VH-VL binders against Large ribosomal subunit protein mL46 (mrpl17). Designs and how they scored, part 3

Target 1, 243 residues: Large ribosomal subunit protein mL46 (mrpl17), of Schizosaccharomyces pombe (o94398)
Amino acid sequence: IQSSKPLSNSTPLKGCSVGTILIRSPILTRQPSEFEKSIYKYNAELWNELSDPLPAEFYFKKGSVGEKDWQERQKTLKGKESPFETIFGKERKEMESNKLLDSATHLQSRVTEADTKNDERSTLRSLDKSLYLLVKKSKSSGWQFPNTPVTSSEKALHLLCQDLLKNILDENSLTWLVARHPLALLKTEQEKTFLLRARLLNGLDVPNLQNVYDWVWCTYDELKNKLSPSSWDSVKNILSDRL

## First folded at step 4 (VH-VL)

Design q51 (from q1 with light chain S93D; framework fv_pasotuxizumab)
Fold by ESMFold2-Fast, scan of step 4:
Structure q51 (fold): chain C 243 residues (1-243), chain A 121 residues (1-121), chain B 107 residues (1-107)
Amino acid sequence: as target 1 above (243 residues)
Amino acid sequence: QVQLVESGGGLVKPGESLRLSCAASGFTFSDYYMYWVRQAPGKGLEWVAIISDSGSYTYYSDIIKGRFTISRDNAKNSLYLQMNSLKAEDTAVYYCARDTSEFWSGYFDYWGQGTLVTVSS
Amino acid sequence: DIQMTQSPSSLSASVGDRVTITCKASQDISNYVAWYQQKPGQAPKSLIYAASSLQSDVPSRFSGSASGTDFTLTISSVQSEDFATYYCQQYDDYPYTFGGGTKLEIK
């Protein structure tokens, strides 16, 4: 059974773990979702398919009114520019304008090299969305939020979280703890982990992480496929409501 | 037409160093993750190393970690493998291989013809 | 390491036969499996990715399937150009590992 309630810091903490939900905030304005883009693509493909007529003789008897109507309709449709080709043309024009502006102002491209490669280890991916850091402590361990055991109940959770972030990130990486109280408690029969929320302030400068076997920067939609079902259920509603 | 052409293989003595090169053509080399994979004579395939498109990320098989270094020069469309402290067990055909164009996947869509490295006294 | 156990090590078949090569992962790797064909003296050629997706320009007689940690490469009707060594590969986690190979020989 999992629980995801906030804590008041009145509970003894030794023997538990502290972890962090480290977030790279969106750098760019939201673009159409993959779902929205796939609908546009599907409609454009459907329109193109309708513009490439199948031989009428397979559907209609030669010389029939139906065949004549089919031929006239196909000629009309094939002569029309697809509405979605017009939309994609407009998008291409906007992209060209943005490229010219970027050349003049040195702005970052919306679609990065990391996006093209689906490089999940890069903070330069998905600039229009929040990215969440997950780590593997070892090859056999599952993906999890960065965490460390609480070895002293006298040291505050936020200080332990800051130590954890220093251990994983370099000196040039700046983070901000959004609050000193835990955002969530992941509770299993074997382990209790207090998660604090932190923001990455320099999302473009983060190099390779240290002291972990592997790491990924995930969008919200990608978290469900990497976290255990119990961990995902514990955080999904909390993360969806917050940047 | 995608081509990967390895070179630099040959006969070397144990303890010596050798540098392999892979010349890429027919695609935008700077957009692809690249790999070295080896195959000992009459044996199976063994992954050696990966390098990201920019060269900023590398990862190695534990078998050669600390002895081999993967690198690339995107201006020259070339991939390299610097092999130090060579052992008889490193005798193999070394293949240059490309990851997919769409995503870093970890499987290889194009391979070079390979270059033979023989480590023997 | 994720171990890929490929069977059989060798297989004899005649042109027109249906052949099946199996690869077993030592742990759950979802569908992150690729298959390669290697002819003597040549580099491997990619056949299948994501356990069942056929590479462009690969004949439709090749197919892949997955059942748990068991992965299968099937050639529905072997042709003379298909006699080669076949390898499976997992790409779920480092190190990327290959099966031991299956040599498909003429009977």
Scores: ipSAE 0.000, ipTM 0.394, lowest interface PAE 19.4, mean pLDDT 74

Design q52 (from q1 with light chain Y94W; framework fv_pasotuxizumab)
Fold by ESMFold2-Fast, scan of step 4:
Structure q52 (fold): chain C 243 residues (1-243), chain A 121 residues (1-121), chain B 107 residues (1-107)
Amino acid sequence: as target 1 above (243 residues)
Amino acid sequence: QVQLVESGGGLVKPGESLRLSCAASGFTFSDYYMYWVRQAPGKGLEWVAIISDSGSYTYYSDIIKGRFTISRDNAKNSLYLQMNSLKAEDTAVYYCARDTSEFWSGYFDYWGQGTLVTVSS
Amino acid sequence: DIQMTQSPSSLSASVGDRVTITCKASQDISNYVAWYQQKPGQAPKSLIYAASSLQSDVPSRFSGSASGTDFTLTISSVQSEDFATYYCQQYDSWPYTFGGGTKLEIK
């Protein structure tokens, strides 16, 4: 079969667009660890690239000058927390304790104020389901996945997708690009959009979007009512329908 | 040409330590996440550990967590696995493998030939 | 953890046969599946990524497909060099998990 050749994402595709399916994974599910795993993975990657990933005992003898110096440096670094550390510090505490995450959020925080007000701009709605980001580029535009034209730049699709996410999310929002391969190809009459999968890691801190007219966070069932028929048809069998 | 060559395997007794090495050539080693994957005789593949391109990020299988340490030396184009408190269940061929991207994609494009670690019953 | 259940554990075929190996994910992993071939005494070799994308040096008789949580590796016409053990792997979520393997043996 010749027709199954992979789409290259190492070369920019002029005349096409790159976009993202940005997902807020379920926070309150029978598998809360899915959200925990995503945040843990990203935090571990970020902080381990800045810090020593091994316990002091592997580098230094217990009580040595080197161990004490390393511990002192760790204290200094904690005093200069980035916005990322501030955001994830609270979520890390909750993830380490099933009492805070599973018992409190699962049993007492299942229905949120955002659920009661049907606040579609909030990531705190439908905590037991995946939420998908849709945007309007202008007042008259239809709802669509965030996207941007592929410019004359030599950047790979995944790098352009990362640039897109930085352009539309606020400074405190953290995302993880799951893979560099497009998940879906969205076709319209004259446009092709390669959609890459991304996860919102700090979904408990509701982001304010920029450089868009409006935005909503939709469950799978809500996507069919907001997306164009052609866009919905292109993604309906790719996105999870298990709620 | 991408090449990964493991070394350091051998026969050890339970409770002993062993250090595996993987020498990389034919690509910019410092740009890639690296993995150790093992395979017990006649059994399937089992992931062991991951290390980021800079060496700052590590992630471990729960089975070996606290006993094994993954590290790398980008100046020497080398990947390491320090194995402590070895058990009979650690008997396997250990492979080093390369992630496909400069960021964490999660699948492997190149594998080394493997090095056998035998822990006496 | 996402479990990858591979079937059958072994199968026999003759040169020229069409063979299909199946891998079932315990939950939705989209198309984040890779397939590897391992010959006796050798390291695994990457065959397929993103469920259906062929690696550059892999013969066109190999193909991958996805249907929900079911993933298949098909060899349209088995050649003598294809007798090996095949593994699927999901890379949707950490920890990444492998299937148990399928040994393709000569009938």
Scores: ipSAE 0.000, ipTM 0.391, lowest interface PAE 17.5, mean pLDDT 74

Design q53 (from q1 with light chain Y96W; framework fv_pasotuxizumab)
Fold by ESMFold2-Fast, scan of step 4:
Structure q53 (fold): chain C 243 residues (1-243), chain A 121 residues (1-121), chain B 107 residues (1-107)
Amino acid sequence: as target 1 above (243 residues)
Amino acid sequence: QVQLVESGGGLVKPGESLRLSCAASGFTFSDYYMYWVRQAPGKGLEWVAIISDSGSYTYYSDIIKGRFTISRDNAKNSLYLQMNSLKAEDTAVYYCARDTSEFWSGYFDYWGQGTLVTVSS
Amino acid sequence: DIQMTQSPSSLSASVGDRVTITCKASQDISNYVAWYQQKPGQAPKSLIYAASSLQSDVPSRFSGSASGTDFTLTISSVQSEDFATYYCQQYDSYPWTFGGGTKLEIK
């Protein structure tokens, strides 16, 4: 876990990587009110972040690529009424709410088709637990949290993380960045990766991933078998406080 | 015993659409990842698209992304490629090909005979 | 994108000759290389996967080897049916890419 600091224009993080711990929160809970509280909190926090614009000139030089990236993101977000309208649409939002409530109240013990097939690429597996996104950048690469090199000294880590999420998720998927500072640092012999925590806000819509070789959504217990020992040691205590 | 038979190729004009089909037989089609690969006349092989066994995952070459859509119907043992906004550069023999397992490997163990698509004004 | 540089572009041989075709990857792809044979007017046929593993119905005169980013296809004793174009393919990362092909011609 690392304290948040304003990044200088001469960030010391160039040459490192930024990545994300993207989490699908439990859909089936013992308390439906807890799930509803969680969804409300996510909506409120995400909407607050989308509605609190930062002046581009404060962070970026006029005409820079950073300013253009920030303006493009603001342009993309400006037309959205709510995160759920963007993900679900009006009709789909109602259907998803009804499905989630039905599962919580009547089908708490229901085994999904994804559970039966052990479909690790689906977010509809293990509905009572948290799922964590791991990706492969190539067939020879090991499983890892999504990540990308830090190539801009003027762009904050949380903005790079948001760019990464947009790059690997389809256009109908929405995420919420839980914190704007890194929660973990992965040290390997070759590189340092700063991991930020994000939440998937798709409900029962399974995202399709792009710009990765392969992906899996795995439970906490499955992470230790897929991550390298050093990566697992770096995150096991941070992730152990949730299901 | 394993057979893949492509159909739907033909002569079309730039900007038009065409849908290719691939009929699979001799194996459990629903267990396999499938691919489209093309070859321009007198040129080499070029990968086009992949689709997972369930159809939930697809990936496309950047040269055709947004114009082509891969899909499948496991009940009919059929693979499809919907080609929109065709260009002269899309002129090629299109092959369907099979992966080695329900978990994708990237190795094409069986290929169809191909279907020719000609895009010409 | 990973570039697969295949050499030579063409090769002339007589029946009974040993021939080798080389393929070089622009970056490390482990052993994720396949080899295909294509005869004029026909679909490609799979020969080798994982750089050196022979497809079940392929004659034993075909073999593959790897050394770093260099991959070779060897035909120990060419038969008349082997005159075809050969392609290497990497399947380590997207986009999957093929070599330019090597045309094996009768001398």
Scores: ipSAE 0.329, ipTM 0.684, lowest interface PAE 3.7, mean pLDDT 79

Design q54 (from q1 with light chain Y96L; framework fv_pasotuxizumab)
Fold by ESMFold2-Fast, scan of step 4:
Structure q54 (fold): chain C 243 residues (1-243), chain A 121 residues (1-121), chain B 107 residues (1-107)
Amino acid sequence: as target 1 above (243 residues)
Amino acid sequence: QVQLVESGGGLVKPGESLRLSCAASGFTFSDYYMYWVRQAPGKGLEWVAIISDSGSYTYYSDIIKGRFTISRDNAKNSLYLQMNSLKAEDTAVYYCARDTSEFWSGYFDYWGQGTLVTVSS
Amino acid sequence: DIQMTQSPSSLSASVGDRVTITCKASQDISNYVAWYQQKPGQAPKSLIYAASSLQSDVPSRFSGSASGTDFTLTISSVQSEDFATYYCQQYDSYPLTFGGGTKLEIK
């Protein structure tokens, strides 16, 4: 009877909103500092210096495939390749080629087309940082975490959050709700919003958002400029701890 | 001189499909968000769909969602509306409209002449 | 959805008359209102955006104003080429919605 009246006291969660802090986790590790690069270079040079050849008998059992491969290469190189280079030279060159290819592809993917255009609607920006989804419900509204009103006192917050994610993301988007309890509570004059943490699992596939006016994927540093001061204060320490 | 020219309209039966085209000229088509807006005979204007400059973002009116698909070919300076499962209430003049240079303004600075789609048995 | 209620549905005027058309939004949309003019058999033409900003090449006799959720289009001195149907449009939220139109007719 009490709960059926629009003006009666509601459960603590009714009349509030549930929202999500949807995070695209870093896809790439940060670039090494100049000091770290110097250490890597030194270690590589040290390893190269330690590639002194040992006699074939040390590396190969007589009649093995490895010994035959080394002997074939010796015929081609006229005795210029050591057993060490036969065993480790191809693997080292493959590892160096893979490392150079990985470094080049990582370097290319770090500076994507979305980065050069500052395309804030893409998940392919800032691949070495976390990205956070903010939406606008209308042109006049400010940037905010996706949220929806709690209309039923019987439905759990984490289920409402999952419904919200399905409502605003396309069918190809894969998400994981990290915890069933709220990470943060946003308070304004007219409403309270419980924020739950979620991860975007397929961050390389840029989602097309539905049922929002506009959206952006922001780094932690960019959140301060887009969120209201009160919303930022509510999440800054929690999100900072995650970075 | 900005021009938008629609084509592809005609008479179809309920449940059939039709594809509308809009040819753009006089501006850099790939820089603009584009819209389809329709107007039933003797009635007012009704927004149908939006597509971003690159074509990566689309948004649809709930009335036609799941039945219509907006797309574009920036190399051909063309906008398209694929209409499936047509209903009698889809009978209207369909206009191609351009967003403003402000990007995602939500209002239209140029409109095409429109193409008539009639859905009747 | 935001509903845009336009009034009157039609009005008659003589050349030189002052004409006012009104549009009421069902909720607060700030000043995100555009006005369009449509002549018979033609596509709409943009007149005003942001409730009061005149589009380039639109005569200064057209003006727009806003008061809360009430928006007005005013033609200070109607000319023969102004007889057309006028539509307001909100662009604060999706779906984008239009008023029902006001037909301005010759007396």
Scores: ipSAE 0.363, ipTM 0.712, lowest interface PAE 3.2, mean pLDDT 81

Design q61 (from q59 with heavy chain G57S G58Y; framework fv_unasnemab)
Fold by ESMFold2-Fast, scan of step 4:
Structure q61 (fold): chain C 243 residues (1-243), chain A 123 residues (1-123), chain B 107 residues (1-107)
Amino acid sequence: as target 1 above (243 residues)
Amino acid sequence: EVQLVESGGGLVQPGRSLRLSCTASGFTFSDYYMDWVRQAPGKGLEWVAEIRSKAYSYTTYYAESVKGRFTISRDDSKSIVYLQMNSLRTEDTALYYCARDTSEFWSGYFDYWGKGTTVTVSS
Amino acid sequence: DIQMTQSPSSVSASVGDRVTITCRASQDISNYLNWYQQKPGKAPKLLIYAASSLQSGVPSRFSGSGSGTDFTLTISSLQPEDFASYFCQQYDSYPYTFGGGTKVEME
């Protein structure tokens, strides 16, 4: 602009990128045993627990700017159906009604339309597994976790990560940054990327990701086929399936 | 024969809205990405917006100069792509072309163009 | 945004001449570059895609070359119908961007 860039090669964050491991958490629990299934048939509240967002008090100090932002987002999303309610709402009501007449044995298929089509751009695929967002910044770029260069050493990594999430997602998307410290460091020939973990709270399709050429929502098993070998090696042990 | 026919252009005052339409024929419209490209009088080409096919969730992209003001949309049943232009500025004065973009791996090249529709924004 | 710089802005040529137009990208775009021809009062026409692939129906006197940041459109033997403006366009990333254009004029 007006002056040359200050010499900053000795600063750890300058010349690096910040990125995000954005996770859509499982909407359905693992396939239960026959005994566990019998218990679940008697507890309709299990389904309700998966559809309810966590209270703001767990994420923000009461009266903070973060809590207000969270509450405003909750209000914005209050009228939107969760993927769980969209997929299983009828079955839930049906089972609750039948509970008055006798035990319902009906069980909703865990296979969605997105599963049958293998629609990698949908967040409604693989409901019993975590999905991870990968993007392509350009046609010539490989698949990678969303990331952006660190241009200001004064701004903390977690704030840059929040800016990144706001830049690539629409304003109706609700995300939670799990921790302020990086989960992983990706080293490539061109750059170092500090990855922070974030969760997609609304679990809805995000069809118009901004400022990216393409995107996919991958299961853990699919990441190894999309990521470069070095990126996969950096995250494979950290993102291991939550057994 | 592939044809793209634009309509909806005209003279409008700054700050107002205008909607352009492009009717496609001669190909399976739903399989193709569709784009709008404009050309100011005596100037070069400027890409405006793209809408992808259903296979890519009708994802939309915009030039920085029009983001937040223009909306691209499509109706596959009628083979029409639209450009809704809001908060028009004098800088938006141009001939607006509708162009067909090949979907899938080869996306990004415009193999067929309409004749264009003129939009003049003046007070 | 990726900037596309096209040179020359204009060139005067005669029928039978070899004409070359250059396009430079501000960053590596691999081979994701197209060339278009625009005749006065008409819509642009795709000539070359993927830097070097000739579009169906385009005469073989047109050829494209280059990769990365530097690209060239060549007309080996200019014909009367080739007097037009030519534009390059990158499609590696959004927003798609065009070069400023080159007008090929009769001497």
Scores: ipSAE 0.457, ipTM 0.740, lowest interface PAE 2.4, mean pLDDT 79

